# Ledger of designs, part 14: VH-VL binders against TSET complex member tstD (tstD)

Target 1, 154 residues: TSET complex member tstD (tstD), of Dictyostelium discoideum (Social amoeba) (c0hlf1)
Amino acid sequence: MINSLLITNNNGNIVFSKYYSNINDEKQSEYEKLLYQFTKDEWVNSKNEKHLVTEFSGYITVFTNVGDLMLFLCGSEEMDELALSDVFFPIIESLKDICKKKGVTEQNFIEQIPKFILYLDEIIQRGHLDQVQLESIQNYSSLKHDQPIKKDNV
Key: E = the ipSAE of ESMFold2; O = the ipSAE of OpenDDE; V2 = 0.75 times the mean of E and O plus 0.25 times the DockQ between their complexes.

## First folded at step 4 (VH-VL)

Design w04 (framework fv_tiragolumab)
Fold by ESMFold2-Fast, scan of step 4:
Structure w04 (fold): chain C 154 residues (1-154), chain A 124 residues (1-124), chain B 113 residues (1-113)
Amino acid sequence: as target 1 above (154 residues)
Amino acid sequence: EVQLQQSGPGLVKPSQTLSLTCAISGDSVSSNSATWNWIRQSPSRGLEWLGKTYYRSKWFNDYAVSVKGRITINPDTSKNQFSLQLNSVTPEDTAVFYCARDYKITYSGWFDPWGQGTLVTVSS
Amino acid sequence: DIVMTQSPDSLAVSLGERATINCKSSQSVLYSSNNKNYLAWYQQKPGQPPNLLIYWASTRESGVPDRFSGSGSGTDFTLTISSLQAEDVAVYYCQQYYSYPFTFGPGTKVEIK
């Protein structure tokens, strides 16, 4: 099961968080604080690695860097490390797609969070990996936008 | 094993609403691993996908552009079924209607299983 | 919309002989990132719904006899029945699920000679 996805800027400030388990705000803040303190030195030493894997409080956390953003994905111990790492691929491709005009920057990402949530809902459903194809993610997400299907003629 | 069973009238008058129901066994209509589709088949149009309903964090509906504005596909969690309503029907809507599942886990557009089919004739 | 075409419209094949059905899409249904073709094949017998045979262009559905095989990539696809049996008399449809709306071919009718 995927427990959470956290995205931070280069200063370590959380700009997006999604939890797939029912935990309250106090517990989320505690976990976020402990996770950052625990992995801060390891991340600095390993930030050129494609994916760093660590275990914290019975959960496996993988993390990587995309543009100006840092991504942290936490899953249950029942998940295979490789399976959890594979979740990054559709997330990274989605970020590149929704941020394509201005690049993957903190400001552009913040402006695109509503669209990112729609993409993310196609990738991860109730803590489980679903869709990994960017084109399929785009198609299903665009339908959820209720895009106009009729065009006015002249 | 999932099975789909259809019900509804076989005759509808022009300009009225066509209404069909698909009952699900072996899975929940609110399953996060499935989407629930309606497809029709006629000599003039062949097999035509009409739309679907599915549960994520909330219920969603997706419709083919050719029927959007006339079509509603809705789940009924208490009866474990989903329905099709097609408004303002014409003789051109005469077809065999099928409900069908695709799998959200595999997240494909291939369909299995299908309901048995319902021939709907639009005639006065 | 992606338009699907099939050839031939119908074919008659002797029992035990090979049947070949072609399907073309108006644009590619190959997704380069995963190298998968978003193409399925169905068999439909009179009075029955379509039955899934093949997905991902070449993956056979569980329970489908191994005489059925799918091949092709991009825009050109083939369904092959290596040794036609009496029970294989049916109409066969290809379907793309690369983009919305999902679309089907017009069908190919397979009959015994």
Scores: ipSAE 0.000, ipTM 0.505, lowest interface PAE 16.7, mean pLDDT 79

Design w05 (framework fv_tiragolumab)
Fold by ESMFold2-Fast, scan of step 4:
Structure w05 (fold): chain C 154 residues (1-154), chain A 126 residues (1-126), chain B 113 residues (1-113)
Amino acid sequence: as target 1 above (154 residues)
Amino acid sequence: EVQLQQSGPGLVKPSQTLSLTCAISGDSVSSYSAAWNWIRQSPSRGLEWLGKTYYKSKWYNDYAVSVKGRITINPDTSKNQFSLQLNSVTPEDTAVFYCARGTIFYESGYKYFDYWGQGTLVTVSS
Amino acid sequence: DIVMTQSPDSLAVSLGERATINCKSSQSVFYSSNNKNYLAWYQQKPGQPPNLLIYWASTRESGVPDRFSGSGSGTDFTLTISSLQAEDVAVYYCQQYYNTPFTFGPGTKVEIK
């Protein structure tokens, strides 16, 4: 199962986070600090590697660069590097689609986070990879976006 | 309980290589929750972090700019220890050297530096 | 690099009295996402390595007497010894672990008056 997706800028500052596992806020925050330290340590070492892998207490984290962003995907012990890397594909294609002509930059991504959330909800369901085809992701996210919002709390 | 035991020579000649070893008990040098650090202390520079080695699917190193290019920190899994090699030493490298554990995993919290070796005074002189 | 400073350089306190040591960082070591300050305090006695007293600015390490307490946030931090004991004579160092390289303060020497 996929435990989390974190996206940072090139300085290691988190700009987006999504957790699929039942971990409390303190553990999430400590994991985030660990990734910040890892980002600083690995910037120099990563030049010759397509994807880097790190392991935290039986959880495997794979990371990659897309434009000005760094993506960190954490999975449980049942997942290997290849399975996690396969999850990156629909995520990367979605980022390129939503950012389009302006490119995958920190500022443009931040402006597009609401749209990215809709895409992400089609890619990962309950911690598992669901939809991988960009056209299907676009179509299903559009259906959700167009649904009327019902508010009963007034 | 974690214990760190240092060994190595206390006198090194200028231009030679300073070599120290830190033996670990109560933890594994390959522990994913730990980073293994070298720190030195001198009157002129105070406490100065030199670098670390840690295991995350493969071995990684991080070194302070002040010693980068002269320093190597290497683990030895079979002996459960890690070493420091500092090349081309000068009298300004004279210091007490410490190994120390950094705790870096969220389950155990962040306790840099929670265990230290006993220290080794290294004098660089001819 | 984050620069750490401490004040005073040395402090003489009578047995049973309060000692306070200040530490300042050149940049904030507070991380808003987890509400934690990445700041530690160490005690070093002659001939010994530094010993961890406080981490997360205010969390006391196990086995450390309750007379030691840490406080502060962002760039300004304080270590307090509420009632100085003879065994507390030492040099005290603050350290940030927010960014590498990890950096230490220059130390504050605590002596009995």
Scores: ipSAE 0.000, ipTM 0.500, lowest interface PAE 15.3, mean pLDDT 80

Design w06 (from t07 with heavy chain R101T S102Y Y103K L104Y G108S V109G I110T A111Y H112Y; framework fv_tiragolumab)
Fold by ESMFold2-Fast, scan of step 4:
Structure w06 (fold): chain C 154 residues (1-154), chain A 126 residues (1-126), chain B 113 residues (1-113)
Amino acid sequence: as target 1 above (154 residues)
Amino acid sequence: EVQLQQSGPGLVKPSQTLSLTCAISGDSVSSNSVAWNWIRQSPSRGLEWLGKTYYRSKWYNDYAVSVKGRITINPDTSKNQFSLQLNSVTPEDTAVFYCATYKYTFGSGTYYFDYWGQGTLVTVSS
Amino acid sequence: DIVMTQSPDSLAVSLGERATINCKSSQSVLYSSNNENYLAWYQQKPGQPPNLLIYWASTRESGVPDRFSGSGSGTDFTLTISSLQAEDVAVYYCQQYYSTPLTFGPGTKVEIK
């Protein structure tokens, strides 16, 4: 199961977070502190979009950079690092697609967060990988965008 | 510079809902690097953190176990403020209530309170 | 929950003399990975909210006079006022931010003899 997706800017500020499991605030804080300390030393290396792996409290985290953003994907300890890395591909392609005109920058991403949420909901459902093909993600997200969102539809 | 201005009634009857607001100037309530907190102070409990609301692409809430189930902390982006609702109050909830902020950077855990509202004395009595 | 205690409950110090306030946490608030103590100090005057004095155990907040200093590590912390002034009459609180829920000490009242 996928436990969380965190996205930060170059200053380490979280600009997007989604937790798929019930992790209490204390554990979230510990996890975020660990990631910051680990990745600040590796930030320059991550510019090649290499996926670095770390583990904390039985959770496996892969991370990479896309444009001006750093992405952190956390899964259960039983997941392979390759299985987690497979989730990154549709997420990265979605970010590039929604930010295509102005590039993947903090400002452009923030402006596109509503669109990104629609894409993300097609990729990951209840902590499980669902859609991996960009065309399918685009088609399903556009259908949802054209209709009012019901309270029980998210 | 952030300033916090509180408003709300000073007297609430037992079993009713206590409602307070905190108006923000000098920053946006939807800032992604700030948490908006409520803290109360009484002779019996001292300073007690009650909970927070904060924005990180969507709104989150976190509440102290002692009040969880009775408390709601909500932002209002149109008025640049946040509120506290505490249900089913008892005389033991009598306290001075403060809104307060801390700033957060990913991984740093800087949960010390740099700005405070002026405080609101709330008395719970019949 | 991390329980914070302070000593003494109250302290009377002559103008210009040193005041020392102690704070203890029920478990360490030192994070080994960054070697930082998650401990803050506040000053509260009657009718006013607490005012931040010190964070990270020893870092003075902007605008706070040099006579205020913080020290200590792990579970034992000290706030020192090197030369007490009349405006320093207040209650002083320590606060840990290592673990949620955030918790405060019971306070130490400082008054002039």
Scores: ipSAE 0.007, ipTM 0.539, lowest interface PAE 10.3, mean pLDDT 81

Design w07 (framework fv_tiragolumab)
Fold by ESMFold2-Fast, scan of step 4:
Structure w07 (fold): chain C 154 residues (1-154), chain A 126 residues (1-126), chain B 113 residues (1-113)
Amino acid sequence: as target 1 above (154 residues)
Amino acid sequence: EVQLQQSGPGLVKPSQTLSLTCAISGDSVSSNSAAWNWIRQSPSRGLEWLGKTYYRSKWYDDYAVSVKGRITINPDTSKNQFSLQLNSVTPEDTAVFYCARHYIYSDSSGYKFDYWGQGTLVTVSS
Amino acid sequence: DIVMTQSPDSLAVSLGERATINCKSSQSVLYSSNNKNYLAWYQQKPGQPPNLLIYWASTRESGVPDRFSGSGSGTDFTLTISSLQAEDVAVYYCQQFYSTPFTFGPGTKVEIK
């Protein structure tokens, strides 16, 4: 499963965090400190949204720069690097979509966090990849607070 | 069966760029099942992992801190190979360089270097 | 970075006798969520690349003779060759996959007495 999604500015200040696993505050703080130590030299070198990978403490984290933000997606052992990539791509596309009018900046993203959460809830459910098509993500996100649609895969 | 074949010059002058290529047969460089690594071996540093590249929806890279900023690992899908470029070399970079494959991080298959190239001795000297 | 150490630097063992090589990591390489040790062992003969023997600390790679076995957990690991054969003369390396950069031990040379 997906363990967490963290989004920072280029200085490493967290502007958004979501943990899907039952990690206590102490372990979250430890992960965030290790993540910074393992990625700080790469924060200025993620040109052209190049996807980078780091591993520590049994966590696999895929990360990249989008506009003024750094995105970090962490998975557990049951997710391989390629499965993390499948999740990471629709997250990045969703971020670009919600920020398209003003660009992917720290301020604009902060203003769009409520909408981003709705998109994220369509992509990841219970720590697992659910929806990857941007059009479907947009449509289901808009319906969740208007007329909830029961999800059924049968 | 997967086979990795290395090529590139064995002599490089200090301050220049070291360039090596690893040709892949029996698998695709854009395969979702593998990551493509460079490792070097010298008497002073032993075996040292330098970095890797792999493909999913786009290309991903991971580099060792010791060489970050002067290393690039580039895939070439048309030739089914991947290369190493190491900038600003010094005599300390003299080593036998290996390309190697590892499976994606998986609970079942394990994380391991299952296939290696034959190795290329690169001497950095004027 | 996780630092790997090995002991002894070299050992001489008579044919048919047991060879034991130790490996220590500066940090635990046991991942509690899956209960796996991210440790591998390689054999290297002169002029050849390293050859995988064992992964997940104790799982033999396909084609590796059963005289090779791995044991240990956390920070302390052992590679055992139960009955040394002439073709086992080589340098043996442990390696951790717990975090990047992936790191190797300095190697243990195994020779015939």
Scores: ipSAE 0.000, ipTM 0.519, lowest interface PAE 15.4, mean pLDDT 81

Design w08 (framework fv_tiragolumab)
Fold by ESMFold2-Fast, scan of step 4:
Structure w08 (fold): chain C 154 residues (1-154), chain A 124 residues (1-124), chain B 113 residues (1-113)
Amino acid sequence: as target 1 above (154 residues)
Amino acid sequence: EVQLQQSGPGLVKPSQTLSLTCAISGDSVSSNSAAWNWIRQSPSRGLEWLGKTYYRSKWYTDYAVSVKGRITINPDTSKNQFSLQLNSVTPEDTAVFYCARLSYKEWTYGFDYWGQGTLVTVSS
Amino acid sequence: DIVMTQSPDSLAVSLGERATINCKSSQSLLYSSNNKNYLAWYQQKPGQPPNLLIYWASTRESGVPDRFSGSGSGTDFTLTISSLQAEDVAVYYCQQYYDTPFTFGPGTKVEIK
């Protein structure tokens, strides 16, 4: 099961977070800061790498650089890097599609967060991978275009 | 209960390498909920963090800039311990050295367990 | 490096009275993404290693008496001992864990008046 998706800028500041498990704020804060502190040297070294694997607090986390953003995808202990890669691929493709006019930059991503949430809701359903094809994600997310964005999706 | 037990020589000559070991009981040196640190204390510098080692999917190490280039912190999973090597020591390295756990278990965020301390004197 | 300072250097307080120790950081220890202050407090008695008292600026470590409390945010922090007891005679240190290298304050010595 997918536990969380975190996206940071180049300074490690979180610009987007989504948790699929019901974890209290203190546990989320622990995970976020410790993950950054433990992986910051690898983060710098991974500028052109994909799917570096880190085990933290019993969870497996895969992270990669996409444009100016660092993406962290966390899964439960039973998942491995290959299973997380299957989830990561449609997320990366969605970011590229949403940010295609100006590239994947912090500012452009922040402006597109509402659209990204709609795409993400088609990719991951209740912590499980659903849609992986960009065209399907685009088509199904458009059916929800007029729906209000819920607080728990930001 | 977690216990950290230090060992190593208390007297080192200038230009030599200082070597200390910290043996861990009650936790694993490869625990993904901890980082293992060396901290020293002297009247002139106070408490000074030197570095840490930690296991996630592989081993990582971080070092303070003040000692970077002459410090090595190494884990030993077979003995459940970690060690410090500090090269090219000078009398200014004279200090009480502590090993300490940085904990992420049970909501504790800090150096929650410390070794007993080892006074290291650097003199000819 | 983040520089930590403490005041006063030493403090004499009568048994049962309140002791207040101040800590200042050279930059904010408030992490914007989680709204947490990355500051801890330690107690050190002669011949012993430091003991963790407070983390996240105000969260008391398990087993620490409730007379110890932490407060503050950003760059200014306070450790309070509401009713000083004889066993509280020690040097108290603040420490930031916002960034490496982790840095400590110079300490405040608490004595009985």
Scores: ipSAE 0.006, ipTM 0.528, lowest interface PAE 13.0, mean pLDDT 81

Design x02 (from f08 with heavy chain T101R V105E; framework fv_fiztasovimab; at its last look DockQ between E and O 0.07; V2 from the best seeds 0.00; counts 0 for: pae O 8.9 > 2, placed apart)
Fold by ESMFold2, look of step 5:
Structure x02 (fold): chain C 154 residues (1-154), chain A 123 residues (1-123), chain B 110 residues (1-110)
Amino acid sequence: as target 1 above (154 residues)
Amino acid sequence: QVQLQQWGAGLLKPSETLSLTCAVYGGSFRGYYWGWIRQPPGKGLEWIGEIYHSGSTNSNPSLKSRVTMSVDTSKNQFSLKVSSVTAADTAVYFCARGPLRIFGEDYYYMDVWGKGTTVTVSS
Amino acid sequence: QSVLTQPPSASGTPGQRVSISCSGSSSNIGSNTVYWYQQLPGTAPKLLIFKNNQRPSGVPDRFSGSKSGTSASLAISGLRSEDEADYYCAAWDDSLRGYVFGTGTKVTVL
């Protein structure tokens, strides 16, 4: 099972997060802090979108740099890197596709979040994660609370 | 890969305080719970408690009034004290690592164990 | 006080199947996942089964766990002499707000 997708800027600030299992605020904050701690020194090795792997508490997380963003996909304790990569690569390609004209930057991605969510939901459905779909709806509601202000251009 | 090394005084008199330390090698101290379990001679396992790197603890209610646990995150160490010992506290004491319960339903187990320290309390 | 009860012993000959029961209550096994530990003579316990029926890497598939209601079971298929050990079930207990171990079962290979 996929536990979470996190997207941060180069300073480690969360730009987008989706949690597919129930997690309380205290555990979410601790997970995000630990993830940064475990990966920050390896960010330089993610050039050219080669993904890297970290593990703590039996959770495997694959991560890479795409433009100005860092992406992190966490699987369950028994999910291996190959299974995670089958989900991770399509997510990366979707991000590049929605940002192609202006490039993958924090600002451009923020403007495209509604479209990204549609791509993400399709990818997770294909990834055979039926039992976690209800949990992702709950996490999506939390993310809407934290979305940046978007400007209408009419 | 992760290894736990433990030490402390092995012989005590009644009313003294048992003090044990466990050091963590080959892995992260953060992101795990650190536990203590004991086993009296010829008897089963008894959970004493656990501590997180923040200092937050859970303890076996039957022992809680006598148990103090602590961490030293700079040394990747955690410690157990049991006050007012009696012969009933004679046991092998193990330290152990438990995963942080992050996602899904809570679960609790010990995946890495120290080799144990024998503590004898004279009668 | 132990709230998880196991038979004190079980035995079998090489190649046979041995099962170990673990009886609890609604506040522990009935509401929480079950774990099993193997303790070889003179050694620390080792995690054998977690999340009721899952094996850590390196645990042979002849060890299997199950849970039903307020009880759990560990089965050892194809019994081998190296399986001679003490086996403990464990679970969190909501009423005690603590982790509890079973009374332990000594498995003997005849």
Scores: ipSAE 0.237, ipTM 0.633, lowest interface PAE 2.7, mean pLDDT 83
Fold by OpenDDE, look of step 5:
Structure x02 (fold): chain C 154 residues (1-154), chain A 123 residues (1-123), chain B 110 residues (1-110)
Amino acid sequence: as target 1 above (154 residues)
Amino acid sequence: QVQLQQWGAGLLKPSETLSLTCAVYGGSFRGYYWGWIRQPPGKGLEWIGEIYHSGSTNSNPSLKSRVTMSVDTSKNQFSLKVSSVTAADTAVYFCARGPLRIFGEDYYYMDVWGKGTTVTVSS
Amino acid sequence: QSVLTQPPSASGTPGQRVSISCSGSSSNIGSNTVYWYQQLPGTAPKLLIFKNNQRPSGVPDRFSGSKSGTSASLAISGLRSEDEADYYCAAWDDSLRGYVFGTGTKVTVL
């Protein structure tokens, strides 16, 4: 079982997060903060789309770099490295697919997040790429996420 | 071990423009706001403003008309200008790192500070 | 002119507990998290507490922060001579769209 997927930019800022466990918002924020602190010195090793593995908070986490983004996939206790990589691969391919025209950048990904969510849901549910239907969907409005956030609540 | 190094002219005449620059070493530049704070002699801290890598700024309303901030992402530097200075602008000026954005949340307001630059305005 | 109000001074003997209050409004402390800074004489301020009650690495657990309503408090337990410093609370203010500092509190160790 997958616990979470986090996507950051090259600076470690969270661009996308999805949790599949019973974790509240406060704990999510704490996790994201701790993950950033824990992995930031290893990010240079995640280049070239290599699947790197670490144990974080007692769980196996696979992470890699794709374009301007970094992906962190955390599995449950029963998930080993190989199992996680099998799930991670179609996620990466989906990311590349949705950003195919403009490239995998933070800006381009943000615009395609609605589509990414659809693919992600299928991948997590089915577990392999061949069961995921990468269909063209309606062009969604770009998400306005480029403005700096100036709130420190929660 | 992020460090901020700041520099600029420390002695000004009234009506001149204060100009300070801060350089960031040992850390990411784009993920943070970058701020300026000043402290008059024997007084408390006053927030001047902050700037993001995109150029977006927030400024203290009391200083907004005189404050200009800029960034040079290629050099990991950000700068402050305060126009039409008076004796009231005499202070130690600090640059500092603002919040880190974590998926809609900000962390660590002003967690790294420069050593400060003493600016004296005297006729 | 500071938006957040602190007592100008606080004192205690070594080993005592000292508390510093920070009073704000609904647009700052009431709606945003509080930060605390320690400024030793002749030095730049140092982040002491973030998000109301969180300690950065390196900050001893004898420093604690709390927030309630439009007010916040910093507590220093087991006061030490090296704790003699100025302490500032701070918060983002939604109305001003800016960061605001407290008036500052001078802590003296007797």
Scores: ipSAE 0.013, ipTM 0.597, lowest interface PAE 8.9, mean pLDDT 85
Fold by ESMFold2-Fast, scan of step 4:
Structure x02 (fold): chain C 154 residues (1-154), chain A 123 residues (1-123), chain B 110 residues (1-110)
Amino acid sequence: as target 1 above (154 residues)
Amino acid sequence: QVQLQQWGAGLLKPSETLSLTCAVYGGSFRGYYWGWIRQPPGKGLEWIGEIYHSGSTNSNPSLKSRVTMSVDTSKNQFSLKVSSVTAADTAVYFCARGPLRIFGEDYYYMDVWGKGTTVTVSS
Amino acid sequence: QSVLTQPPSASGTPGQRVSISCSGSSSNIGSNTVYWYQQLPGTAPKLLIFKNNQRPSGVPDRFSGSKSGTSASLAISGLRSEDEADYYCAAWDDSLRGYVFGTGTKVTVL
């Protein structure tokens, strides 16, 4: 199961976080500090979107650089690196798709967060991988956009 | 290869305070709970409690009023104090490493153990 | 007062299968994951099985764990002389708000 997706700028400031469990601010802060501690010296090795991995307390986190952003995907011990990479791939492709006109920069990503959330909800459902094909993610995300806010039930 | 080295007073009189220290080598002190387990002669294991590098503790409610745990992050050490000891506190005391539970998991286990310190409380 | 119950002893000859039971309640084994520890004479306990049925690196696959309802079992297949030890089950107890251990089982290899 997926525990969290964190996205930071190159200075380690969080620009997006999604936790797939209801954890308090103290635990979120501690996890974020541990991630920075265990990965910061390896960030340079993630150049060209190379996937790196770190482990602590039975959690596996894969991380990489995409444009101006660092992405961290955390899974429980039941997930191995291959399973996490399978989830990571459609997330990275979705990020590139929503940012394709202006590039993957901190500012552009922040402006696109609402659209990114729609894509992410198609990829991960309750901490589990659902959709992996970009075209399907785009189509299912657009269906939500096309549906009226006020719907008839019958 | 993480190793735990422990030491402290071995022989105590009733009413004294038991004091033990455990030092962590070969791995990160942060990111784990550090705990204490004891074993009276010829008997089973009893969990005493655990502490995180921030000083946050979780302890056995039956022992909580007498137990104090502390950390020294500059030395990668953690310590146990048990006040007002009696003969019932005679045991081998082990320090151990446990997982940090961030994402709602209720996982309580110890994967690295110190070799144990024998504590005898006698009149 | 609420501890996990194990048989005090179990024995077998080399090559046999030995099973150790561990009985709890809804507040411990019934709600939480189970762990097993091996304690060789004069040594600290060693984590043998975690999260009901998983093995740490270095633990051979002849050791296996299982859990059903409020009970758990440790199985040792292909019993060897070096398996002679005390074995303890353990779990978190929601009612006691503490980690509890079983009464322990001494395994003797005949």
Scores: ipSAE 0.389, ipTM 0.723, lowest interface PAE 2.2, mean pLDDT 87
ESMFold2 (binder alone), look of step 5: mean pLDDT 90; pTM 0.930

